# VHH binders against Galectin-12 (LGALS12), part 35

Target 1, 336 residues: Galectin-12 (LGALS12), of Homo sapiens (Human) (q96dt0)
Amino acid sequence: MSQPSGGRAPGTRIYSWSCPTVMSPGEKLDPIPDSFILQPPVFHPVVPYVTTIFGGLHAGKMVMLQGVVPLDAHRFQVDFQCGCSLCPRPDIAFHFNPRFHTTKPHVICNTLHGGRWQREARWPHLALRRGSSFLILFLFGNEEVKVSVNGQHFLHFRYRLPLSHVDTLGIFGDILVEAVGFLNINPFVEGSREYPAGHPFLLMSPRLEVPCSHALPQGLSPGQVIIVRGLVLQEPKHFTVSLRDQAAHAPVTLRASFADRTLAWISRWGQKKLISAPFLFYPQRFFEVLLLFQEGGLKLALNGQGLGATSMNQQALEQLRELRISGSVQLYCVHS
Below, E stands for the ipSAE of ESMFold2; O stands for the ipSAE of OpenDDE; V2 stands for 0.75 times the mean of E and O plus 0.25 times the DockQ between their complexes.

## First folded at step 19 (VHH; framework vhh_6fv0_2)

Design y1 (from x3 with T107K; at its last look DockQ between E and O 0.61; V2 from the best seeds 0.67)
Fold by ESMFold2, look of step 19:
Structure y1 (fold): chain B 336 residues (1-336), chain A 123 residues (1-123)
Amino acid sequence: as target 1 above (336 residues)
Amino acid sequence: QVQLQESGGGLVQPGGSLRLSCAASGFTFDDYSMYWVRQAPEKGLEWVSDIYSSGSDTYYKDSVKGRFTVSRDNAKNTLYLQMNSLKPEDAAQYYCARDSYEYYPGKNWFDVRGQGTQVTVSS
């Protein structure tokens, strides 16, 4: 279930020129800290598409756009806006505009301030063609946004307006959008303003089964991450992420228990080690669990916030063969 | 207050040449990509060419490539189209336009402001 933006049902949310508002008076009774707010993904939105960015934009945020360039495309645009007014247009901190009207696809970027476009910037050699599938990542850093296309760095654009004023995403033009994702960077990585290496983070349509089993044929090694994104069910009891070895023992299990609102590491022998953090798992609320594997153990981040670590010797990490996720959740992404 | 004024059209024989000019005012000309578009009677506007704000990159419709050359003089706020080897199919009202940067229903991606200039090719 997505957070309320005029609806609670997944799958069919149409944004034309309207500016959604999320808060109501009742939402103030049991708030979660703003740093733990995780915006739900959107699948197959109708273009033109305009939505708020929960908590606004800041350094350390990523926006993912997955889709297809139509066979007859001329251009499309992705706008990171300061508001959602209809006409006139709001300020646009970052205008990203791929062009396909020639045999030399390229991107034009610009900023709209006070109703006036500033100096345009051009990036040639866009490696997309009409009919291409794409994954575009916008990585917002302290001084600039970086953009990758299909896992390859493509451009950077230094901010001309304060990033903190951006609260709205707009998508217009000749584009078929399969998914929009709102992600946080890995908090454990020095130089966290870099793109994810190797296997980009993709949001899938909701078709992952729970319990979910994912093979780890060579175990785990330092530097690898596991990412789980999902939605807590209506009447949850427990949620676990378990790592199992060849003998089907689970030397590491992360457990969320809703009855006592605890998050804990569970050893193979049942030893419970509580994780001291706000309990952000809540009925019908989205979550992200990130596990970073290092020599000697692993670290946990929840909704982009580093929470703790547990130890596990390197031989035991290499003997892990299965990632298993079970309990009162729906899953949208399991990445290893 | 944005103004674009086209000139330089006229009547030519097939194979002839014309040079169109577009004088711009009311905006920072060298911040914008600029376009030439054309319209034949009872037809829609057709993209012909565009040029990056610095003048460093140019793009052409396939049917005019090699015959037409777009250029700009940013010191004079002026856009040009040199048209060589003109064909009867090139006859149209020609307009210059600045990039609108936006695309949504009911909004063109190019911003036409002037009356245009007529190009007529006999035969």
Scores: ipSAE 0.626, ipTM 0.880, lowest interface PAE 1.3, mean pLDDT 82
Fold by OpenDDE, look of step 19:
Structure y1 (fold): chain B 336 residues (1-336), chain A 123 residues (1-123)
Amino acid sequence: as target 1 above (336 residues)
Amino acid sequence: QVQLQESGGGLVQPGGSLRLSCAASGFTFDDYSMYWVRQAPEKGLEWVSDIYSSGSDTYYKDSVKGRFTVSRDNAKNTLYLQMNSLKPEDAAQYYCARDSYEYYPGKNWFDVRGQGTQVTVSS
């Protein structure tokens, strides 16, 4: 009578993403202010997936979820948690729960506090479908989280718990996660009620092979934003974001120099203007570069922090025809 | 203790009607979405209907749409299922269930259900 071998329940591998920046003990890297640190995106995490949100949640944070709803999906949940404890269960400041058991998918939102669920809130007409890909954005404001689904506003949920207590993201249920991103809102958009455009992360896309070129057939107009998101490689040599005209001249180049840890604007003639900012482009660091086109020049933001501007005449902006990204980076997003 | 108690099942002829009730106790009834589920002989548990906590939104399995109506009286902590134009394929044990906001593989999408009430449809 052979005793059936008790199948060990697959242990929830809490992937503690130890920040692998084992910097060699000797390089006193200047401490990067926390405000300039972006949590790198995670690609194809296994569900259930639980991760710490670096620096916790605060107003202006954005979480991007890319994935696929399985064909047989009943429901999934995205929980913004106050800790990662299994016992007692952590509070959940925001529970986002799409449900697919009906012909018209819907979302339930709630809060878990002290082991008790609060009053549920419901949003009908979820534009998610079984078998389809999606992009969900969670934009955290001062008083509420706003959620967009596939680029459209879907719901807002007023906080029932302090946002500052949230430090953990949990994803559970019937979902295939392609990517999870942790971003900041665009600092150039003052007071805009508009959801920031969700630009998905692309992993290993031929379109993002470096050097990467994007055509700008219409040039650039005031109010346009270039977005470059990527990871600095382990042994970086150089990194540049160049705007080129029809003659392939680069009237403006953003250059990160790894040797001297400087960031600078480079003119057509090679003149360097140093940017006074913390150097962020360390090996294996995730970064976001935003370039806002304005009348008279370009504004720069790095990792959600606005930095100085460089001057450029409007005619030169209109004559731009190429965005070129080169150097020791892996790109996850380029938008122009 | 959280409890759900179904009633109102019985024998009915095809085309007949029944009204099921579910009495809820031990929790804040008006905070939860509630479900009706059923299990026919030799079949698995299947979803029939759900109703939002406020009663404003209702959903139905396609096979029961237009025939079944879920409702709730939050003041009485009671869930209802009006079943009209009953068919032989509707014969099952009917359960009311409370929504679980947690979903893990291998778990039910409800955390509590009643003992059920039998619905038999026979000529």
Scores: ipSAE 0.759, ipTM 0.906, lowest interface PAE 0.7, mean pLDDT 90
ESMFold2 (binder alone), look of step 19: mean pLDDT 80; pTM 0.801

Design y2 (from x3 with S33T T107K; at its last fold request DockQ between E and O 0.60; V2 from the best seeds 0.68)
Fold by OpenDDE, fold request of step 23:
Structure y2 (fold): chain B 336 residues (1-336), chain A 123 residues (1-123)
Amino acid sequence: as target 1 above (336 residues)
Amino acid sequence: QVQLQESGGGLVQPGGSLRLSCAASGFTFDDYTMYWVRQAPEKGLEWVSDIYSSGSDTYYKDSVKGRFTVSRDNAKNTLYLQMNSLKPEDAAQYYCARDSYEYYPGKNWFDVRGQGTQVTVSS
């Protein structure tokens, strides 16, 4: 009677993201406020996957999960945990558990506190399918988390534990994870009832090769948001986001200068307007640039923080035909 | 201590009916999804049915759909499985189990199960 070898539960791989302070020992970097620091996305992590959330969770944080539901998937879980301890088991502020063993997939949500599960909550009609890719957004508000599935609102879960205690993400079960992203909710959509459209990360996509150009065949209209997400290379020289007209003139360019650590708007005529913000574009730093088109100009947000606006006339916005991204960055997302 | 105790198994003829009961103790029964699982001779453990905490949402294995009905009485901390139109292939040890919520490869969907009750279907 061969004792079935107790299959060692696959050891939870704990990925600790340490903010790579690998600055060269001599450069006194001005302290960047934590609110401007984004944790870089993780691509193709092995499940079970556990990671520390830099700065913990707070209202305005967004976690993006890209993946595939395996064909034979029974269930998976995404746990927002209060710590990474194996013993005792950490509290789980928000347990998100898609289940596929039923005719119609559904989600169970719960909280683990003091080693006890609380009352479960169920959401039917999960729009996930075995064998299909998905994009899930966890949008953390003041009182509740909202979950978007494939661009649609799916559920909201009121916190049963303080969000501020959450500092760990765990992913377990039958899931292929393509990417995990740690972002801020778009500051331009504050108060909108509309769930932000999730824009997936692309790793090493030919479409994101730098210099990267996106056509804007209709120009830009008020309310449109350009999204640029990327990683600063190890030896950066420059980084630019340019909007160009039909004549290939750039009436507006956002330029990060690494030599002088400045961020500026550059006009068609080369006039520079410095942006008063912490310089965020250090080597190997993940960044998000958001440009909101409005009547009268562009609003800028970096890493989820609004940094003001530059004036641009409506006619110039309508004449735009190209978004061009150049410089010493690896791109993970460009949306226009 | 968390405990589950099944009862109501027995011998029935094909086409007969049984009602299984599971008494739960040592935890907040009405907070949990509960399962019925079964194990036939020389077969692995298989899922039969689940019922969510509210009792309104039930799921069944395709082979038992329309014949089996899971229900719960949260006030009595009791899970039920009404089995109608029993077939020889339904013969198994039946267990009630509590949802674990956590899922790991090679683990069950439940963290606690009872001792089981035997269901035999023979002419």
Scores: ipSAE 0.848, ipTM 0.940, lowest interface PAE 0.6, mean pLDDT 91
Fold by ESMFold2, look of step 20:
Structure y2 (fold): chain B 336 residues (1-336), chain A 123 residues (1-123)
Amino acid sequence: as target 1 above (336 residues)
Amino acid sequence: QVQLQESGGGLVQPGGSLRLSCAASGFTFDDYTMYWVRQAPEKGLEWVSDIYSSGSDTYYKDSVKGRFTVSRDNAKNTLYLQMNSLKPEDAAQYYCARDSYEYYPGKNWFDVRGQGTQVTVSS
């Protein structure tokens, strides 16, 4: 059904990019919003699921997949395809096929070209089992795709077909999909983790209230994940993700400040510890923050990249009663 | 044209051994994971074992682990299953199959093409 030529997005008018701007030496160029190729996330799609990748694939683009492996799963696959034809089969530039039929979960990757499967590649020791929840991120680089599972780099696969020919995502098999996300890196900054500016009429997903308060009636335990996905407002000042106890103290706060473009941990008493990472939050751009709770603390990932950890006692985690997100953002997902 | 030809089945007593072979042609054998599957009378196909394209990694159904050994000879395009300590529940028609890599409605994840070879276990 859909095999778009030229990468046009549904419901988006294509505006020609023309910015004949003359700049003084040393003046920083204003960001050009990439709003006409923004693709909103998809929630709870029914598998098999096939969709267009707005603007096609290129180096720097990311796809995220949240879901659950069923208790009786044998395998599922995620296919990055050159078109959506059923007969003849489309070429598949990257076939990603987790397998669970044994106690040794693993992934088989391959390419389908001209109706023929190529040489398979195997990646052992998948840290994902029947019954597991997961977040899988696909980062498409210049020569290879990198895949992370639950915030940990897992595999890379060198392209055998041109990445620029891929315009379709297919998800098949034994998988329950909770969300699919499409993240664009700013095309004017090579290797950047920046994501495209938002455009209101492309966003058909639900919008959560901000400030957002989410109850944690039993606190947090090792293995739990918090995912925050949203859009930075037009004139942002700051935003925070806070974990608060019964007394409304916030022993852990993550703060993004736009005035000085810093990301920091804020202690209960207001002390600031900077996180040494690129500041990937910009006006009108999509973002994802992932917090993974482990024994002894938590890990932070931003747009799929692990940025560090901070320590917290397990008893202190169990005392937490509220996740609160406030500041200059719109929210589309808060998952705990 | 893809061809798979199974052989080596027969009648054996409980505790006995058999070695199955599968000759493959019509495709690049060493690009594919290969399977042994079996079918008892009036039952569906059951996965038994598989082996990665290089031969480096093997996987087994729990009920055969430690008793069966899958192997392959990529120079001869041949897949093998050494079956030791055979039990009556192992009696079935055995098939080799190549990986399909695909999911479509009504399509198995293994591609069976041969007639299979019968394994019978009598007490």
Scores: ipSAE 0.679, ipTM 0.881, lowest interface PAE 1.3, mean pLDDT 77
ESMFold2, look of step 19: ipSAE 0.638; ipTM 0.878
ESMFold2 (binder alone), look of step 19: mean pLDDT 81; pTM 0.814
OpenDDE, look of step 19: ipSAE 0.797; ipTM 0.920
ESMFold2 (binder alone), look of step 20: mean pLDDT 81; pTM 0.814
OpenDDE, look of step 20: ipSAE 0.806; ipTM 0.924
ESMFold2, look of step 21: ipSAE 0.617; ipTM 0.853
ESMFold2 (binder alone), look of step 21: mean pLDDT 81; pTM 0.810
OpenDDE, look of step 21: ipSAE 0.828; ipTM 0.939
ESMFold2, fold request of step 23: ipSAE 0.564, 0.468, 0.562; ipTM 0.844, 0.798, 0.848
ESMFold2 (binder alone), fold request of step 23: mean pLDDT 82, 82, 81; pTM 0.817, 0.816, 0.812
OpenDDE, fold request of step 23: ipSAE 0.841, 0.829; ipTM 0.940, 0.935

Design y3 (from x3 with E102Q; at its last look DockQ between E and O 0.53; V2 from the best seeds 0.64)
Fold by ESMFold2, look of step 19:
Structure y3 (fold): chain B 336 residues (1-336), chain A 123 residues (1-123)
Amino acid sequence: as target 1 above (336 residues)
Amino acid sequence: QVQLQESGGGLVQPGGSLRLSCAASGFTFDDYSMYWVRQAPEKGLEWVSDIYSSGSDTYYKDSVKGRFTVSRDNAKNTLYLQMNSLKPEDAAQYYCARDSYQYYPGTNWFDVRGQGTQVTVSS
């Protein structure tokens, strides 16, 4: 049964909350990051939710939204805005508006420029219903944003306003938000899927307690990826991602050492090979590690930036049996 | 200045038909989805139907599906509602509205601008 959400019927338009300024208690906003430093995820924000996008938007950025459509939902919106002005309202470069009050869920997209809505664009067959959980990815390219829902491409929207002017994310309406993620698109094409699969953020999941172990019963094949997302603890010592065989050897270990601020490959025999990159691990800072496995070795991306490779033959990959993550981190996502 | 002017209401017998019209001005009509909503005495606004900006897609409340047909003529900036097989429960003030696109707590969901047109079904 579809009914519109009721609003106030005043005789005068009132700007009571058009761009909320409320922040969660204890929340700290880092300085505006460049594309190499990731903005941390937000868990269970109260809607309406408005936040800056650290460093603004640019091609190569991805925003991830996990949530639930309420049982009585009429519609919700995700707005990618140029500022957070109250009067006049900010321009909205990309308004993404799922609708559930009709007999078939669909999405309306539009742009608000100078207080005027432009020509609407409609995408039918939204595979979400009232009561559904979802994971939505917004992938920002040079000329358009692409949106997937639960791992399936859903729409694209060509920019009508410059992407570089977008610095604010707004979430409004009939939605329960579990998490918002701010990521970079995977830089490795040879291991990429046609469309990035979303991997949800999990807060305080028992499956992600450190030390965290995942079995690899068939080892690893070329083209597979490992994704680790987490937060560095307050007083960190070190952090490792290790790939171990059944004989308890670790032919590949990635180690971040905080005392000397180094990131290195550690071989089976303990040899250290430094990775020449800025040391991005800092107390209470969010990170993403991506390992792409290929014939002859593996490649590393840190926070969406490809950093290098190390050698490992296919027989060694097939003999791996355990992914182990340990040290001074809290994990939000481990995909293997 | 956005203007919406409804017309075509009146008194009909159960099973009768009416055709409502909504003349729009002051905005780019063919950029917007349009709505028909209605309000019975001492009731809130009730969504009846809507139509995509091109006219290609239409949606109806279940209780009117098969009896009501929404249409638009973008060259004339006019929205229509053909109402057939009218029932006493369809009696209401009918309004057209343009899509507001935004939904914020404490704001109007439909952009109603006109006085509406009364539909009365005798019983």
Scores: ipSAE 0.581, ipTM 0.846, lowest interface PAE 1.6, mean pLDDT 83
Fold by OpenDDE, look of step 19:
Order: C-alpha cells, then structure tokens, then sequence
Structure y3 (fold): chain B 336 residues (1-336), chain A 123 residues (1-123)
C-alpha cells in the first residue's frame, strides 16, 4: 500500500523586490528630476495591498489596475489614501468600491475625511464580471479622477480632498491583482478629451522576449503612437528601439548608451543626434518610451516628458515594416 | 452615538405580510447606503436587501425578489422593509445595518447594526 507522495505545493517565491541596491556612494548619479521618475509596476501583489505612490498624486498621473474578479467576489475596493496609518485611519481622497452581490455589478465611490465618510456616489452598470479579467485606469485630472473599465469610460469623481495629499494606494477585498502600474498621461494627447488607451502590462510574455519584433504591415501613419514600457536590467549593455523598412534598413533608431549615459537618434547611415535629456536608463529603472508619428518625423517622450523630435520623411514612415526592440531590458508592454 | 433600532417584527402566517422599520440616529442618514440582513436559527448572517442613500437604487437577495421592498424616508431617518408573501424560510432575526464603505477579510459590509426584530412565520 504505497503512500502517495504528497506533492509539495510550489512555494510561492515571494519575489522580495530587493530595494534597489544603493549604488556605491561614489558614483554621483546626476539627479534625475522627479518628473522623469516612474514607479515600477507591481505584479501579483497579495491583497490587502498598500503601497506608497512615489511623488504622490498630481494631475496627469495614471494608475492602472489589472486583475481578475474572483468567482465568489462580493466586493473590493481601491483607496487613494492620505497616508498609511492604521490608527487613526488615513483620509481617503477617493474610494472606489465595485460590488458584485447583485446581478448587476455597480460601483460606490466616496471620501473618508476625519474618520467620517461623506455622501456616497453610485455608478451602475459596471462592466466587471466574476471570473473575468479586467483593466481599470484611474486618470487623475486637476479637479476630478476619471475611471475607465476595460477601455471604456465609466465614471468621473470630483475631488473632495486635495489630490496633493494623496500618497498611498490601498487595494482590499475580493480581488486578484495581476498588476498595478503607475504611469503618466501621454503628453502628446494634451487637451484631448479622449481616454488614454490602457495597454496592459505583460509579465514574462513570449511576445515581449528581447529582442522583440513587431510587424508594421501598413507602416506608420501620423497620429500613431508606439509605446514601449520596460525595466532596465541590472547589467545593461545596450538598449535600442529601431524602426525598420522592408529591406531591414533602420532609417531611425533610438539608442541608449549605458557606457556614456547618452540617448541618441541614429540614422540609417549611423549618424548620431544626441537627445538633450536626463539619462533615465539606469539598472532596475522602469521606463516608458513613447514615439508619436507626425508629418515630417517622430516625437519622443520619456516617462511622460516630451523630449523633442527627429525628422523623417513621410515616405520613409510609410515604408516601415518592423518595430524592433533590443538590448538589456525586460519589456512589459509594446504597442504599435 | 450611532444607533439603529428595528421594529415591526412579529408572528405571521405563511403568505402574510409584515413591515419592518429601522430608526437611525447619531449620523447623517442620507449619506449612507443601508442594509437589511437576517439571521435564521443555526444559520449565519445573510444579506437580504440594500438601498442607496438617495433611495432610488435597491437590491434584493434572489429569494426575496418580488416579495420584499426596501425603502427609506431620509427626512425621518427611517429605513423600511415591506415583506409580502412571507414563507417559513423567511423566519429570522432581521437587522438593519449601515454600510461601512470598507471590506476586509472576515468583516461585514456594515459597521453598525441594530438589535434586530424577530420575524416568525408559522401556520
């Protein structure tokens, strides 16, 4: 009677995100302006999950929440808090509370101030379902937060407390969190009433293996935005974002050089045009590269900051057939 | 002090009707969603109905849909539950409760509830 060997459940390796190794005290890293610092995404955090929002909240910040509603979920909440105190309870500038105890899911929003909840606000017709994945975007404006669910506008909530007091994100209740992202709004869409497209983070996706190639079968048209989000590896050697034509020529390449800490445009012929910007591509740093295609060239933004443009003729843009990303990075998102 | 006081329970025959009331005090009643919950003998606490602060949005447990009606009078700080076509399985202690606007594992959806009122359904 052979006793069945109890299969040891694979220990959930709590990837302790080791605090970024304090670089040796001697390398005066040029201080990166706070405006260029992006908080790295967190993957599969255990709920309840509480984290500090780097630099706090301000207009133009976006929080992205990817997850799954459990089959037996009653409710969960996403709280944008003024601190992390347990006692007294911190103020909650924005409480977002999906409820699933009814056949028609809905959301309650509120504010907690001085230990008192204010008047609740309700939004019916939540497009979340038990057992389903979701993408929620919180876009913080000057006067209100806008929330999209699965790419659709869902609600807006006017601030009842100063946004500048918010420095903490709390996630509680019946939710499986796949990823939490802290982003800036696309600087190219300033003044657009359009919701920014939410592109989910993908962790260890075969599609994002580096070198990563995306086909551009129709080339690129004005108004299109390429999005590259990733993490610089611990020992970076190079990083490039190249646009290639049908002949596999690269008429334009964005290159980060780790040796000299420079960012440059590289032409087809190898000519370098330095980009005047803080060097952001340090080991274990999260980054976002945005390339806006316009008539006459490409506009670059890094970590939500516009950094100018490089000229390209329209014909060259139309002849592009491949986006190629190479180098010492882990990719979380590529969109073209 | 925040207080909730239920009334209107009693003995009723199957198919009968009762109207429960809950008087609220010590807080801004019209700011809160309110719940009716019940506990039958040897059973856990179960959600029955909730109503939002404005009174326009109501939700019901499937087993009571079409029979129970939750309402509120914010001017009187009073929550109501009209129960029609009562069944033996509806027999329980009924509580009104205030929404907590928080959810932690092992906690209730409410932060305050009344002492309850007994509903008995027997032939």
Amino acid sequence: as target 1 above (336 residues)
Amino acid sequence: QVQLQESGGGLVQPGGSLRLSCAASGFTFDDYSMYWVRQAPEKGLEWVSDIYSSGSDTYYKDSVKGRFTVSRDNAKNTLYLQMNSLKPEDAAQYYCARDSYQYYPGTNWFDVRGQGTQVTVSS
Scores: ipSAE 0.785, ipTM 0.913, lowest interface PAE 0.7, mean pLDDT 90
ESMFold2 (binder alone), look of step 19: mean pLDDT 80; pTM 0.803

Design y4 (from x3 with T107R; at its last look DockQ between E and O 0.43; V2 from the best seeds 0.62)
Fold by ESMFold2, look of step 19:
Structure y4 (fold): chain B 336 residues (1-336), chain A 123 residues (1-123)
Amino acid sequence: as target 1 above (336 residues)
Amino acid sequence: QVQLQESGGGLVQPGGSLRLSCAASGFTFDDYSMYWVRQAPEKGLEWVSDIYSSGSDTYYKDSVKGRFTVSRDNAKNTLYLQMNSLKPEDAAQYYCARDSYEYYPGRNWFDVRGQGTQVTVSS
C-alpha cells in the first residue's frame, strides 16, 4: 500500500486523464452476442489487484498473466475466487502461489473453503526466477486447470470446488503485473492437438490466416457486431480491417499505422480521418476490435473501450459482402 | 483452536547438538507445510527451514544447510528440527509455524502460535 512521504511531485493523475472514454456520455454499444462475452485486458494494474471475471469462469476459458518477478521477491499468489468479500473471506477455488525464498523455486496450490485451507499440492522446478519476465497461462478444462509458464506446461490442478462458482480474480504479493488477459477462445476446443506455447503467445484457428477473408453473404444489418481478436506481431508496420462490397471496393477501412501510432478511418476514395484516441496496439500484445453496426453508421471499440463512429447508410451496409483483415497481426477470432 | 507446542531447547556447547519438537493440534497437520523460525534478542523473526506437508521436500536457510535437518511424523502430528554443529549465532528462541497461504502485507508468510523453545550455545 502507498502512503504520503516527503518529496511530493506535482502532477495530475495520468490515468484519470490519459485514457478517458471518447464516446459521448450515455452512448452505448448494442449488447455483444452472449457467446462473445468480452472482458478487456488490463495493463499495469496496481497489486493487490482484484477484479470480476465477466460471465464467471467456465471450461474453455483462459486467463493470461504477463509480468516480472521482482529481484527481492519471496512469493506471489493468483487466486480464482468465489466472490470478492474480505470479511468473511471468499472461497478460493484455485490458489496459485509461486515461491522464491530458496534457490529451488516451486509452486504451492490449494483451495480455501469455508475459511479453511484444504490439502496443499506442490509442483517443483518452476522455471521462473527473481528478475525474470514471464507469461503464465491458466487454461480451464472440464475437470482441471492447466498452467503453463513461458510456453511450457507446468502443472495441473483438479477442481475441488465448482468452477462455475468462480467469478473473481485476485493477484497479490511480490509481482509486477504488465498485463492480464481474459479469453473465451481456447485452441483445445476441438481436441488436444496443441498446447499454446511460447512468447509470443500463439493461438491459431485453421481458418484464420492473414490476410483473412470472411464472407458476408447477406451484408450487415443494424444490431450486428464484428469482433476481431488477435496478437500484434513483433515488428509491426500496419494493420487494417476492411469492409468490401461485391465489386471489391472498400467503403470503409480501419487502419492502424505503427510508425505514426495512428488509428484512422479510410474512405472508399482513400480519404483519411484520424481517430482521436490513445493508440492501443502494441508489439506482441493481444488486441480486440469490435465494430457495431447501427442505423446510420458503424461504431468502434478497441480493447473494450469505445473510440468513435463513422457514418454509413443501411443500404450500404446491406451491400457489403466481405470482411478482410490484413497486416502485421495474427488472428484468433473473427466473428460476424 | 490451532495449537503448536515447542520443546527440546536448552544449553549446548559450540559444535553440540539439539533436537527440537513441535506438537500440533487443532488442525489437519498433514495438509500444511510447516516452518521453523527463530528470534534472537532484539531481532525480528528469521526463517530457518520449512518442509512440505508430506515430508518429501525440505528447504533451509543457507547458514544452517548441512547442519540442520527438518522432519515430520504425520501420524504423531509432530514436527522436528535436528540441529547439529551448533554455533553461537544459532542461539535464539525457536518457533514452530504452519504455512500462511494468505498474503498479508508487512507480515511473514508463516503462522507462529506457540511460546517457542530457547536454544543457548555456551553461556
Scores: ipSAE 0.575, ipTM 0.839, lowest interface PAE 1.7, mean pLDDT 78
Fold by OpenDDE, look of step 19:
Structure y4 (fold): chain B 336 residues (1-336), chain A 123 residues (1-123)
Amino acid sequence: as target 1 above (336 residues)
Amino acid sequence: QVQLQESGGGLVQPGGSLRLSCAASGFTFDDYSMYWVRQAPEKGLEWVSDIYSSGSDTYYKDSVKGRFTVSRDNAKNTLYLQMNSLKPEDAAQYYCARDSYEYYPGRNWFDVRGQGTQVTVSS
């Protein structure tokens, strides 16, 4: 009577992504302020997936979830947790639980506190479908999280636990995750009730091959934002974001110099204007560059922090025809 | 201790009606979505209906839509399933269940289930 060998449940490999700051022991990297650190996106994580949120959650943080609902999906959950303990279970400040067992998908939200679930909240008419891809944005405010689904506002959930206690993201259930991103809100959008546009991460997209060129057939208008997200390569040489006119002149270029660890605006004539900011473009660092077009110039934000502006006349902005990104980076998103 | 107790099952003719009840105890009933699930002979457990904690939203398996009505009385900690126009294929053990709010592969979407009540539909 051969005792059936108890199949060991596959151990939840807690991939602690220790960011290998393989700092070579000798280079005193100037400490980058925490406010300038962006957690790199994770692509195609295996579910269940649990990860630490670098710096925890605070107001202005955005988590982006790209994925596919499996054809046979019953439900999945996205948990914003206070720790990663298995026993006892961590508190869950925000539980987001899409359900597909009905003809009309819906979401349950809740909070787990002290091992007890609180009163559930329900949102009908979820615009997710089995077999379909999705983009979900979690925007964390001071008092509530807002969730958008495929670019549309879907729900808001008022915090029942302090947001500052949240440091872990958990994804469980019937979901294929394509990407998880940790972003900041656009610092140029003061008071806008509008959800930031969710621009998906693209991994190894031919469209994002460097050098990358995007046509600007109408030029740039005030209020437009260019978004560049990527990873600095291991052996960076240069990195540039250039706006080029119809004659292929570059009236403005953002240049990161790895040799001297400087960031600068470069004019058409090669004049350099240094940007006073921490140098963020270290090897294997994730970055976001935002360029806001305004009357009279461009505002720059790096990793969610505003870094001032460069002057550019309106006529020159209107004559722009190309965004060109070059250098030692892997691009995950370019939007213009 | 969290408990669910079903009642109201029985023998009914095709086209007949039954009303199932589920008494809940040991937890805050009005905080939870509740389910009706059923298991027919030689079949797996299948979802029949669910109801939101407030009773405002209800969902049904397609095969029971228009015939079954789930409701709840939170003051009495009781879940109900009115079953009309019963068919032979509705014959099963019926269970009430509490939502688990968590899902893991190979686990049920409920954390507590009653002992069930038998529904038999026969001419």
Scores: ipSAE 0.789, ipTM 0.917, lowest interface PAE 0.7, mean pLDDT 90
ESMFold2 (binder alone), look of step 19: mean pLDDT 80; pTM 0.802

